VHH binders against Endoribonuclease YbeY (ybeY). Designs and how they scored, part 10

Target 1, 156 residues: Endoribonuclease YbeY (ybeY), of Chlorobium chlorochromatii (q3are0)
Amino acid sequence: MSLELCNSTRQAIPNKRLLQAIRMVVQGEGYEIATITGVYCGNRMSQRINRDYLNHDYPTDTITFCYSEGKAIEGEFYISLDVIRCNARHFNVTFEEELLRVTIHSALHLTGMNDYLPEERVAMQAKEDYYLQLLKTQKSISPQKSTDNAIFSCNS
Short names: E, the ipSAE of ESMFold2; O, the ipSAE of OpenDDE; V2, 0.75 times the mean of E and O plus 0.25 times the DockQ between their complexes.

## First folded at step 2 (VHH; framework vhh_brivekimig_d4)

Design n2 (from r17 with T103R; at its last look DockQ between E and O 0.01; V2 from the best seeds 0.00; counts 0 for: pae E 12.2 > 2, off the site)
Fold by ESMFold2, look of step 2:
Structure n2 (fold): chain B 156 residues (1-156), chain A 126 residues (1-126)
Amino acid sequence: as target 1 above (156 residues)
Amino acid sequence: EVQLVESGGGVVQPGGSLRLSCAASGFTFSTYAMSWVRQAPGKGPEWVSSIKGSGGSTLYADSVKGRFTISRDNSKNTLYLQMNSLRPEDTALYYCARQYTFRYSGGSRYVTFDYSSQGTLVTVSS
């Protein structure tokens, strides 16, 4: 069992909250973690998004690979911190709130939830809101230290 | 200062094999998913294969499944593509690419790349 987060940037991120969010989504959707790797990456993703699209519904700023078909999830996701910062300004929310939402979004994708259709997008947003609120409640709980909660910098 | 340098292309007969290498520098290689992409003469780019940063999971285009094997050596910062049972339709410029992000547009998913190598030519001809 492994849940690892990598930050390849010098941008600070709330590692403990991100790990908690991923575990909460996976458990809440009735799944288990076999191996999940989350990579938080730097500025070039924001530049590519800005160049590629103008005046669209903003696409999700995460890339998700799910390698499993059962209840034991094996997968990875890549999130652009520059896109998170841009979207946080656009949506008038904090960087941390937007980062948590996109992390939850990525975890929901790993459990098989899609957002291709308009109805699916509404359901996805409702789940994101649900887990964001639940995470706010869970803030007062001390995390347990284990190898399945290992965090390392991608720049090590 | 991301650099990707590919090698290992050449001319082979149908049924032959080649192994492509892609040396990476300027970033933490082990944390990025990597892909091989090919471009046949007069065609657009075609995704061939991807491998996650740890090396534990791989994906292949249907056209190469069972014949090509993607792998990586994170201690050497090197990505590989073993190409077996080569066919004339595999003739293309092959390059490696660092995976950038998922793009959602109208509910469709696709992968984009932020850095790619210059490419190495593979020619399969009798």
Scores: ipSAE 0.000, ipTM 0.123, lowest interface PAE 12.2, mean pLDDT 76
Fold by OpenDDE, look of step 2:
Structure n2 (fold): chain B 156 residues (1-156), chain A 126 residues (1-126)
Amino acid sequence: as target 1 above (156 residues)
Amino acid sequence: EVQLVESGGGVVQPGGSLRLSCAASGFTFSTYAMSWVRQAPGKGPEWVSSIKGSGGSTLYADSVKGRFTISRDNSKNTLYLQMNSLRPEDTALYYCARQYTFRYSGGSRYVTFDYSSQGTLVTVSS
């Protein structure tokens, strides 16, 4: 089991809370972490990935890839901190709150949750709100294995 | 202060019916879409149904479609959920939620809910 976060930007992010959010969502949805990599990047990297893999030539808040179908999650996600900052201003919330929300959103995708249909989006957003509030009220979660790694420097 | 108080939960046999109510205060009720969400033991939250502020449009999760009916009385600041043909899998804590945030990304609308209530417990068992 491994959970790793990579930050390719100069922007400081709440590493421990992000890890907690991912663990909380995965466990709360009845899954376990096999291998999850979260990459926090800028618009350039986001746009490149969006273009190359999804044929969308623009940056986006999150791109999530899930490689597993069982209860053990294997996947990765890419979150643009530039888009997060823009969204935070737009929605009149803090950068951290928006970042946690989008991270929770990405984790939900890794559990197989879809938001393609309007009803699905509503359902997924309800869960986002739930877990975001839960994260705010909880100071700590159950002990995790030491194999989880906090933010490391990205070379890309 | 926004207040949402759910009621109407209880124990019912499979095939039975319940009607949940949510009393809202602290905001202009008629201007907000409202939703029901539920959380079963050991599971994450699940969206159940939504209704627009005017009451003219409703949405349902596939799991409850045809069995549940969401409605509202804006004159009473009350949201309702009529639950028919109840099943054991409907057992959950049911929450009333205010939809107060709309966000747009790529042309899609996103909604945020207010979870400031204790919920009402519905237990379906033989």
Scores: ipSAE 0.016, ipTM 0.251, lowest interface PAE 7.3, mean pLDDT 84
ESMFold2 (binder alone), look of step 2: mean pLDDT 80; pTM 0.781

Design n3 (from r17 with F27R; at its last look DockQ between E and O 0.02; V2 from the best seeds 0.00; counts 0 for: pae E 14.1 > 2, unsure alone 62.1 < 65, off the site)
Fold by ESMFold2, look of step 2:
Structure n3 (fold): chain B 156 residues (1-156), chain A 126 residues (1-126)
Amino acid sequence: as target 1 above (156 residues)
Amino acid sequence: EVQLVESGGGVVQPGGSLRLSCAASGRTFSTYAMSWVRQAPGKGPEWVSSIKGSGGSTLYADSVKGRFTISRDNSKNTLYLQMNSLRPEDTALYYCARQYTFTYSGGSRYVTFDYSSQGTLVTVSS
């Protein structure tokens, strides 16, 4: 069993809370961790990965690769902290709350949930809300002290 | 890789006009939405305006609506910003940026940028 977070930025992230969120989702959905790697990165790395997928439709805030079928999860995900910061301001939520939601979203994809169809998107958001609430009842979420790296606004 | 080169900055009096240009390299200019962003000295970047790759849909920050007009000429790979009725608050380094849109779970769309130019200074003072 291997669960590892990699942060390629100077921005502080709540490692303990993020690990807790991933374990909680995987366990709560009835799976086990074989190996999961979560990469928290900046726009340069996110842009490089997205270039491979620019031929169709809108990408998510995260890119998830699932290598397993069955109850032992093997996979990885990539999340851009710059996008999270912009989205948090747009939704008027803390950086930590938005980061936890997107991390939970990525973990749910690793357990086999999809959100291609409108009904699937509703179900995905309901699960995100459920695990966010469960985290709040077990430990309070606090914002991390960080240097704001805002480059551009998230407004459309 | 894309290069963006802007021009047209300068010093104008309040109420004056300037037209900024941004020349893009690469074969995919018409595919991507483009934006103008400005940054006053000592401030963070502020989104100004965006235009869809086809040129059919435009968006403006509230602070510039009615005064600024974004346009593009895809045959020349060039983005423009016509700035009228300029105010001292418009003083900033203006740069163009190529954007793409993400969706977050739940269907919302968000704007991010992958390339930007170095910037051209616009100073509005008397």
Scores: ipSAE 0.000, ipTM 0.101, lowest interface PAE 14.1, mean pLDDT 74
Fold by OpenDDE, look of step 2:
Structure n3 (fold): chain B 156 residues (1-156), chain A 126 residues (1-126)
Amino acid sequence: as target 1 above (156 residues)
Amino acid sequence: EVQLVESGGGVVQPGGSLRLSCAASGRTFSTYAMSWVRQAPGKGPEWVSSIKGSGGSTLYADSVKGRFTISRDNSKNTLYLQMNSLRPEDTALYYCARQYTFTYSGGSRYVTFDYSSQGTLVTVSS
């Protein structure tokens, strides 16, 4: 079992809080982590992935790949920090808050949650709000297994 | 990494039947949805059928519905495709593939396939 974050940019991100957010969502939704990799990148990488896998030639805030259907989640997601920065300005929130929200969003997708329909979108946003508030109330990270929480820089 | 090996292809007459098998290696086979994809000469890949990890739910392309049956034996790490009432247009290289689900901003889900294996050739001709 492993949870890993990769940052391909020069911008610092709150690694511990992001890991906490992912674990909180996965466990809260009744799942467990088998292998999850979160990649934080720029627009160039996001657009390339979006083009190659989804036939959309533009950057997006998050792309999530889920490999499993059971309670043990195997997957990965790619979040563009450039899009996050733009969204933060647009919504008049901090960069960190938007980053955590989109990370939570990605984790919810890994649990099988969908936002295709308008009612599903509303439900998913409510979940985002719930976990974001929960994260704000927690001052410390619970101890995790030694095999988890690998953080590294990567090239893209 | 999961390795997939297809077998069971061959030459059959129209109206005939074949059963394809796919042997999978690796861990947690039962947790993954699996699919059959085919590629006819000069055409792009075409999705044929999917089955969930548990084996409880199946999906079929309209072109094969009522004729093909997908199944799996998780104890043997094997995927199957029973093909009945075969037609010349079913002629193709058949691949088994691990099914991946992709999501992005906007709420859409996409399914793609890992079909890097060699495939098994099915030829339907009189």
Scores: ipSAE 0.038, ipTM 0.440, lowest interface PAE 2.2, mean pLDDT 85
ESMFold2 (binder alone), look of step 2: mean pLDDT 74; pTM 0.723

Design n4 (at its last look DockQ between E and O 0.41; V2 from the best seeds 0.00; counts 0 for: pae E 11.2 > 2)
Fold by OpenDDE, look of step 2:
Structure n4 (fold): chain B 156 residues (1-156), chain A 125 residues (1-125)
Amino acid sequence: as target 1 above (156 residues)
Amino acid sequence: EVQLVESGGGVVQPGGSLRLSCAASGFTFSTYAMSWVRQAPGKGPEWVSSISGSGGSTLYADSVKGRFTISRDNSKNTLYLQMNSLRPEDTALYYCARTYTIRYSGSYKTYFDYSSQGTLVTVSS
């Protein structure tokens, strides 16, 4: 089991809370972590990935790739901190709150949840709210395995 | 390997009906929203209809609303498109597609993964 966060930017992010959020969501939805890599990047990297894999030549808040079909999650996600900042302003919330929400959102995608249709969006947003509240009520992070890695700087 | 295989296309007269099928394999079918996309000769791809993973929600393009019905059987990994009251302008190659969504500032953008060969529908008198 491996959970790793990579920050390719110079902006500080709440590493422990992000890791906790991912673990909370994966476990809460009845899954296990096999291999998850979360990459926090800028618009340039987001746009490149969006272009190359999704044929969309613009940045986005999150791009998630899931490689597993069972209960053991294998996947990666890319979150643009630039878009998060923009979204935070747009939604009148803090940067940290939006970042946690989008991270939770990405983790939910890894568990197989979709938000394409209005019904699915409502359901997914409800889960985002649930896990955000749960995270806020927790004063300490759950024990993590030695294979989990905290955030590190990436050369991208 | 992800596979999508369409069937059910053919030649029909205006006002006729067809039922398309899409057999899916290589992924957990019920966890994906699915769509039908069509491409007429000389035109770009056109979204036709989408259905949620559970089948509880459906969407239609205005051009087919009231005439087409999308459905799915997750136990058979199959997507369907019932087409009634067909018109010449419905003539196209029809693809089934896995449907993905990304967000930007609260807006949603959708792309379709349809690498299959499609099934040809021809409506002519």
Scores: ipSAE 0.016, ipTM 0.296, lowest interface PAE 6.6, mean pLDDT 85
Fold by ESMFold2, look of step 2:
Structure n4 (fold): chain B 156 residues (1-156), chain A 125 residues (1-125)
Amino acid sequence: as target 1 above (156 residues)
Amino acid sequence: EVQLVESGGGVVQPGGSLRLSCAASGFTFSTYAMSWVRQAPGKGPEWVSSISGSGGSTLYADSVKGRFTISRDNSKNTLYLQMNSLRPEDTALYYCARTYTIRYSGSYKTYFDYSSQGTLVTVSS
């Protein structure tokens, strides 16, 4: 079993809460972790991955790759912290709230949920809300807000 | 190499039925949503129907709802479109497409990154 988070940016992220969220989603959906790697990166890396693997050249908030079939999940995800910052401002939520939501979203993808169709998106969002609420009830101290200190723009 | 090969087109009279198939290879079929798209002579492409990777969720254009049924068999890597109560307006080149959705800047964008060549369906009497 291996669950690792890699942060390729200077932006601080709540590693313990992110790990907790991933484990909670995987367990809650009835799966086990074989190997999951989560990479938190900037727009330039997200754009490169999108060009190389997804046939387009703009950044996205998250990209997931699932390598397993069955109960034991093997996969990876890439999350652009620049997009998270822009999304948080757009949705009027904290950076940490948006980051947790997108991390949960990526973990749900790894368990086999998709959001390609409108009805799938509704179901995905309901699961995101469920796990966000569950994560809040399992914390004895409210999470501290992160302050954005990165120089990078939100337009990409 | 991603390949999508459709079959099952032909000529039918109004009110008839036809079943299209789309055989997929070169990717993990069950992880991708799939769509049917049609193009009438002299017109642009028109989305017809989509199905989730698992097959549990479907969506139809208003013009075909209640008459067409999309389905998939992930064990055979095959997508299907059952077309009932066909009308002359359904005459078109039908092709299948791998459907890809990306979340970008707080919204979703949907793409068809690979498509088949198409099979002609002609509804005429």
Scores: ipSAE 0.000, ipTM 0.232, lowest interface PAE 11.2, mean pLDDT 78
ESMFold2 (binder alone), look of step 2: mean pLDDT 80; pTM 0.788

## First folded at step 4 (VHH)

Design s01 (from n1 with G106S; framework vhh_brivekimig_d4)
Fold by ESMFold2-Fast, scan of step 4:
Structure s01 (fold): chain B 156 residues (1-156), chain A 126 residues (1-126)
Amino acid sequence: as target 1 above (156 residues)
Amino acid sequence: EVQLVESGGGVVQPGGSLRLSCAASGFTFSTYAMSWVRQAPGKGPEWVSSIKGSGGSTLYADSVKGRFTISRDNSKNTLYLQMNSLRPEDTALYYCARQYTFYYSSGSRYVTFDYSSQGTLVTVSS
């Protein structure tokens, strides 16, 4: 079992809250963590991944890769902190709230939840709201196994 | 480290048969849908067949339906492609591929393939 976050930027992120959010979503949706890597990056890395996989030459807030199809999740996601900051200002919410929302969104994708159709987007937004509110009422859990709570800096 | 090692290719006459194998390592094989992809000389990659992780459902390209059978042995981390009634147009380098899905925050869902650079060559003599 491995859940790891990588921050390739110099921006501070709420590591414990992000790990808590991912665990909460995965468990809440009835899944288990085999290997999940969350990469928090800048616009350049987000744009490069977007270009490499989707032939789009612009940054996006998140791209999620689901490698497994069973209940034990293998996957990774990439979140652009620069896009999160812009979106937070646009939606008049805090950076942390927008970051948690997008992290929850990415974790929901790892459980196989789609948001392609309008009804799917409504369902996903409801789940985002649900988990975000749930996080507001819960405290971080300590201690954790080092392999379950790994956070590292990506100085690529 | 994900490794996919294809074998079983060779030279056969039209109407002949071959069985391809793919030994997988470095990931939990049974949780992934697997595919066969081929690339004929001078052409781009063509998807041939897919099988769900459980083995419970299979899909085939129209060009191979009724002639090819995909299967897997999860206890051996091995994918197979049984090729019957081979035709000159089946001549290609065959790759086994791990299938995965990625999501865009815009609501787009994509299916793609992670496959070996080596492959196994199938030549149907003409």
Scores: ipSAE 0.197, ipTM 0.576, lowest interface PAE 3.4, mean pLDDT 83

Design s02 (from n1 with G106K; framework vhh_brivekimig_d4; at its last look DockQ between E and O 0.01; V2 from the best seeds 0.00; counts 0 for: pae E 6.4 > 2, off the site)
Fold by ESMFold2, look of step 5:
Order: C-alpha cells, then sequence, then structure tokens
Structure s02 (fold): chain B 156 residues (1-156), chain A 126 residues (1-126)
C-alpha cells in the first residue's frame, strides 16, 4: 500500500488534510489503495502533460490516470496549484477548500466514477460536496491541533 | 516487468475458427482491463474488443460483434479471443494490450494502452 503526495512547487499545501481526503474517498467508495501518487504542480508542468496526452497546451485543474479497475487502486493525479488559486478567487472560496475539492474529484475518478454525461456530472458534484462536508465535520471534532502541513516535495 | 505473450494465430479458411491466447505476467492481471487490437496489412491499428478486469463486462467493435468472444481466466493470467465465422477481412496481426483510463478536466475520459504484445498473425484465405 502506498499513498504519496509530491509538491513540486514552493506553495504550501495542507498535506495532512489532503491525505485524509484521499483516504476518506477511497474507503467511503468501498475501495483500497494499492498505489496512489498525487502530484501538486504549476501550470508549466500541467501544460506539458496536456500536450503529451491531449494535444492541448491550456492548463487544467487536474489530470487523473487510473491504471487499474479492481478494488485496489493503482493511479496518479496531477493538480495545478496555479489554477486552484485562480479558481478559488473566482468561486469565492479559500485556496484550501478549492484544493480539497479538486483532490476529492481526482480521487473519485480513481475509484472509477465518470463525469462526462450530465447525470454523471451531477452525481460527481454531489459526492464532492459530501466529502468536503465530511472533512469539515472531522476538522470540527479536533479543533485544537495545529495544522501540521509538512510538505513532501517531489524528488524528481 | 510487464510481459504479454500471445499465441494461437495461423491460416484458416473463410468460415473457420481460431482461439487466440495472451499470457500476462509482471502485474496484477485481474485489476486491469485488457483489449485485443489488430492491424491488417497496409492499414493502421484497429481496436477489436475489451474486457474489464473482473471479466464481467465486454465490448466489441461492430465489425466483429456476434462472431468474436473475448474472455479471461484470472487464475491463469490469460486473456482469450475466440474468433468464429472468420472472413478474409479479418486477416491481420492480432495483439493484446493492457488498458488504462485517464481523465482530463471536467467531463473528458480517454481509454488507451501502456503495454502490448508483439502480435500473432491470423490469415483467412481460401
Amino acid sequence: as target 1 above (156 residues)
Amino acid sequence: EVQLVESGGGVVQPGGSLRLSCAASGFTFSTYAMSWVRQAPGKGPEWVSSIKGSGGSTLYADSVKGRFTISRDNSKNTLYLQMNSLRPEDTALYYCARQYTFYYSKGSRYVTFDYSSQGTLVTVSS
């Protein structure tokens, strides 16, 4: 079992909350983790990935690779922190809330949930809201702990 | 190291049958969707069939639907393609491929392959 987060930027991210979110989604959807790598990066790295796979050079908030279809998830995702920060301003939410929502979105894709049909998009958004609220409830239960946002930088 | 080794190709008459096998190693076979792909002489690759890791859901190209059956035996790490009612246009190099899915932004879903076998030749000729 391996769940690793890699931050290739100098921007701080709430590592403990992000790990909690991924585990909560995977367990809540009835799956297990074989290997998940989450990469938090800038627009330039996101654009390279878009060019290599999609013939696009526009940045996007997340790209998720789901390698397996069994109950033990093998996959990875790439999230652009620059897009997250811009979107957080546009949606009038905190950077952390937007980052958690997109991380949850990526984890839901790793569990095999799709969102390209209109009804699938509604279901995906409902799951995002559900897990976001669940995380807020758990944070409320332990309000006294300092957020220990130890950042695990990407070594590659 | 991921390995896919196919077998079962050969020469058959129109209307005949063949069964292709693809032995997999180096990964957890049962958790990956698998596909058969073919490439006819002078043409590009054509997707033939796919099967989910559990074996419970299958898809076929219209050109082979009703004639070909994809299956898998997860206890033997083996993928199969039963080809019946073969036609001259089925002549091709057939190979198996390990499938994966990626998602780009909201509402985009793509299916592609990361490993494939070398291929086994199927010739349908009279």
Scores: ipSAE 0.016, ipTM 0.445, lowest interface PAE 6.4, mean pLDDT 80
Fold by OpenDDE, look of step 5:
Order: structure tokens, then C-alpha cells, then sequence
Structure s02 (fold): chain B 156 residues (1-156), chain A 126 residues (1-126)
């Protein structure tokens, strides 16, 4: 079991809070972490992945890949910090708040949640708001296992 | 200050019915969409239903579609949830929430929720 974050940019991000957010969502939705890798990158990497895997030649806030079918989650996601900054300005929130929201959003996707339909989007946003509020009120949550706090640099 | 107070929860048998109410204050009720959200024990929150300010449009989660009906009385600042054909999996703490939307470039929107603090408990068991 492992939860790992990679940052391919030079910008500092709140690693501990991001890990906490992912664990909170996975556990709250009744799942467990087998292997999750979160990659924080720039627009170039986001666009490349979006083009290669989704045939969309533009950057996006998050791309999430889930490989598991059961309660033990295996997957990865790619979040563009450049898009996060843009979104934060549009929504008049801090960079950190938007980053946490999109991270929560990605984690929710890993649990099998979709947002294709209007009602699904509303449902997902309701969960995002809940977990964001929960993060604000909680100082810390217990990790599932000791191996869930690995932080790496994204190279290759 | 925004206040949302739920009522109407209780214990019912499978197949039974309940009607939840939410009394709202501290804001212009008729200009906001409202939602119901529930949280079962040991699980995260689940959106149930939404209704626009005018009451002319409603949305439902697939899990409750055909069984639950959301409505509102703007003259009383009250939101309702009629729950029919209740199932054990409907057991949860039910919250009402104020919904508001932000718009930005090219018609994109962002929806957010203000949840109540207490909720009302619905237990469905034989």
C-alpha cells in the first residue's frame, strides 16, 4: 500500500495537506488505498497527457486514471498547477484552496464517481465542498499505513 | 447569519414514507437553489436532490429517482423532501444545503453548498 505525490514543477505545494485530503476522501467514501500516485505538473505535461490519452490537445486541471475495480484503489492523477492558478483567479479563491479542491475531485474520480451529467456534477461538487470544509476543521487525520507519506520528484 | 434547521426524521420500516422539512432564515430564500444531502454511517456525504429558487426545476440522484420528491414553499422559507418506498440503504443523516453558483468566462459555472450543521436522522429498518 502506497500513497505518493510527485511534483514536476519548481513551485512548492502543501504536500501534507494534499496527502491528508486524498486519505480523507478515500476513507470517507468507504475505500482503501492500494496504490495511488498524484502528479502535480505544468501545462506542457498536462497537455501532452491529455493529447496522448484523451485526444484533447490542450491542458486541463486534472486527468485521472483508475486501474482497480474493487475497494482497494489503484490509480494515478495529473494536476496542472498552471490551470489551478487560473481557476483560483476565476473563482476568487486561494491557490491552495483550489489545489485542494481539484485534488479532492481527482480522488473522488478514483472512487468511481463521475461528473458527466448535470446531476452527477452537482453530486460531486457537494462532496468536494464537504471534504474541503472537513479539511478546514480538522488539524490532522491518521494515515492508514506508515507507507502513505512518500513524496517524490517527477522525472521521466 | 444563514440558518438551516432540518426536521421530520425518524424510524420507519422498509417501504415506508417520511417527509423532511428544512426551515431557512438569514437570506432571501426564493433566490437560491436548495439541496438535500445525506450521510450514512461510516460513509461520505451523498447528494440527494436539488431544486431551483423558483421551484420550476428539480434534480435527483439515481438512487432516489422515482421515490423522492423535493419541493419548496418560498412563502414559508421551507424546503421539503418527500421520501417514499424507503429502503435500508436510505438510512442516513439528512442535511439541507443552500446552493449558489458562480459564472466566469464562456458560460462556465461553479456550484457550491452551505450545509446545515445538525441534520435530521432517518433510519429504515425492519
Amino acid sequence: as target 1 above (156 residues)
Amino acid sequence: EVQLVESGGGVVQPGGSLRLSCAASGFTFSTYAMSWVRQAPGKGPEWVSSIKGSGGSTLYADSVKGRFTISRDNSKNTLYLQMNSLRPEDTALYYCARQYTFYYSKGSRYVTFDYSSQGTLVTVSS
Scores: ipSAE 0.032, ipTM 0.374, lowest interface PAE 2.6, mean pLDDT 87
Fold by ESMFold2-Fast, scan of step 4:
Structure s02 (fold): chain B 156 residues (1-156), chain A 126 residues (1-126)
Amino acid sequence: as target 1 above (156 residues)
Amino acid sequence: EVQLVESGGGVVQPGGSLRLSCAASGFTFSTYAMSWVRQAPGKGPEWVSSIKGSGGSTLYADSVKGRFTISRDNSKNTLYLQMNSLRPEDTALYYCARQYTFYYSKGSRYVTFDYSSQGTLVTVSS
């Protein structure tokens, strides 16, 4: 199936981790990928999409388009890296963490999860937290940790 | 290429019936929700009815509930709108449309359309 990411900005993004996050969410929610395109863009493109679809003249963090309702997902999303960076500073988290959270959020929307009602927003945030922690848990430890039963001391 | 071709429009007296058909091609019909939308002369578009890809769930505008029935035949890639007890205010150009959902930021969900037919005229007059 086709899963493609496009970065139209000069900002670096962790492409491999973003792809992993999307696959993890789609599979974890019981869906499959038919065609998913994720577009990482700047405020100007985000504003144009906002204006074209919602008659808003300001940027937003993400807009997600769900084209099919079957088990195999067809869709695309647009994420503004400039908004992500602003939000990361506001929430006192790293750019990468906020980017992964919003990418996970967009992928959850592609599975049909809504966040209009207050209880839906709580459920969405719980799923965002769940997948973020799952990604962190699967990250390799760069140095090898020593055993707790080591009899040789290396200067405490 | 995605294509939607409707038929079945015409002139009918108040209280009469018409069945609209919409033949779809260029995509996997059964995986997309479909809608009927109408536009009366001098007015904006009005959503009329929607049906899930499986056919298992339908929704109707309050103005047509109990009078119109949406259905689909996925083996024939065809969408239908059975219109009964027609009223003069049902006079409009009727479109079939491929439905999709978009989510905007936090808390906003919109159902809209990416492809629609050319439209067929339904006139209800004495």
Scores: ipSAE 0.193, ipTM 0.599, lowest interface PAE 3.3, mean pLDDT 82
ESMFold2 (binder alone), look of step 5: mean pLDDT 82; pTM 0.797

Design s08 (from n1 with S105T G106S S108T; framework vhh_brivekimig_d4)
Fold by ESMFold2-Fast, scan of step 4:
Structure s08 (fold): chain B 156 residues (1-156), chain A 126 residues (1-126)
Amino acid sequence: as target 1 above (156 residues)
Amino acid sequence: EVQLVESGGGVVQPGGSLRLSCAASGFTFSTYAMSWVRQAPGKGPEWVSSIKGSGGSTLYADSVKGRFTISRDNSKNTLYLQMNSLRPEDTALYYCARQYTFYYTSGTRYVTFDYSSQGTLVTVSS
């Protein structure tokens, strides 16, 4: 039984909050954690995984690998912090809120939830909102104090 | 460390039978769909058969349907392939493979296979 987060960047992440989010999603959806590894990385690592596994040469906000089909989840996900930061600015939300949303999204994928069809996308977004709200009510999310006055590159 | 160790290969005559085994370690075997993949000399990999983690559902390539049977023993972390009515065309290195899916932001789902590096050689010849 393990849940581990790795940060390959120099950017700070709210480790305890992210672990809480993953546990809430997995347990809320009726699953258990066997082994989950979340990797928070830069655009180049995310782009390399896309290239190696999908023959795509562009960064993405998250890639999720689910290795199990039973109730005990074995899997890993990769999230690009640079894409998260760019998306947070674009959607006018905090970096922490966008990071939690995408982490919840990745955890939902580990439970087998898809978002290919419009109705699936709506259902997934509703669950993202649900778990974000649960996190706010169980333990207040403090918005990150932004020192980001510079324009960030989104997949340049 | 994830390990898949194949065994049971050998030399048999056409029409013969052989049973392959794959001993798995380093992961929760019962939660993974498992597959057999083969590669004949000078050819690319060919998927042979798959079995769900629970063992309740099996799939076979058209070339082996009715001749091969995939099974698993989750209490022993072992995957099997029973090969009957073997043909010269079945000659190949046989790999035990862990099946997984992955997703990315667009909602695209991909199914792929993690191979063992070694395999076990099956030769069908007179």
Scores: ipSAE 0.035, ipTM 0.435, lowest interface PAE 4.9, mean pLDDT 79

Design s09 (from n1 with S105G G106S S108T; framework vhh_brivekimig_d4)
Fold by ESMFold2-Fast, scan of step 4:
Structure s09 (fold): chain B 156 residues (1-156), chain A 126 residues (1-126)
Amino acid sequence: as target 1 above (156 residues)
Amino acid sequence: EVQLVESGGGVVQPGGSLRLSCAASGFTFSTYAMSWVRQAPGKGPEWVSSIKGSGGSTLYADSVKGRFTISRDNSKNTLYLQMNSLRPEDTALYYCARQYTFYYGSGTRYVTFDYSSQGTLVTVSS
């Protein structure tokens, strides 16, 4: 069993809270962790990953690789902190809140949850809201969806 | 290191049969969906068949439905392809592939294949 996070940037991230979010999603969905690696990176690293794996030269907020199909998850995800910051500003939420939402989104993908079809997107957004609220306990927040609008640049 | 070693190819006449095998090592075989992919000379790769890690669900390309059967033995880390009623157009290098899914942001999903460079040659001719 291995759950590891890597931060390739100088930006601080709440490691313990991110680990808590991932464990909560995986266990809440009825899965177990075999090996999960989460990589938090900047725009240049995100673009390099896009070029190497997807032949895309535009960064997105997250890319998730799901290797296993059983109850013990093997996979990894990559999150662009620069895109998270832009999305947080766009949706008028904190950086930490947007980071947790996208981390939850990536963990849901690792359980095999799709968001390609409209009905799948609705179901996934409901799960994102559910787990985000569990983590925030007493906060009254109506977060906007960042996953539908990966924003390349911030205007302020 | 992930290793996939195909075997069982050969030369057969039209209407003949062959059974391909793939020995897997370097990963937990039973947790991965596995596929067979083929590549005819001068053509791109063509997906042939897939099987879930548990072995309970199978999928086939329309060109091989009813003629080919995919199966696995998780106790032996081995994938099989039983090929019946072979046709000249089945002539190709056949690759064992480990299947995985990746997601690009929101709304984009890809099913992709990690396969050996080795392959096993199947030639259907008189």
Scores: ipSAE 0.220, ipTM 0.648, lowest interface PAE 2.7, mean pLDDT 82

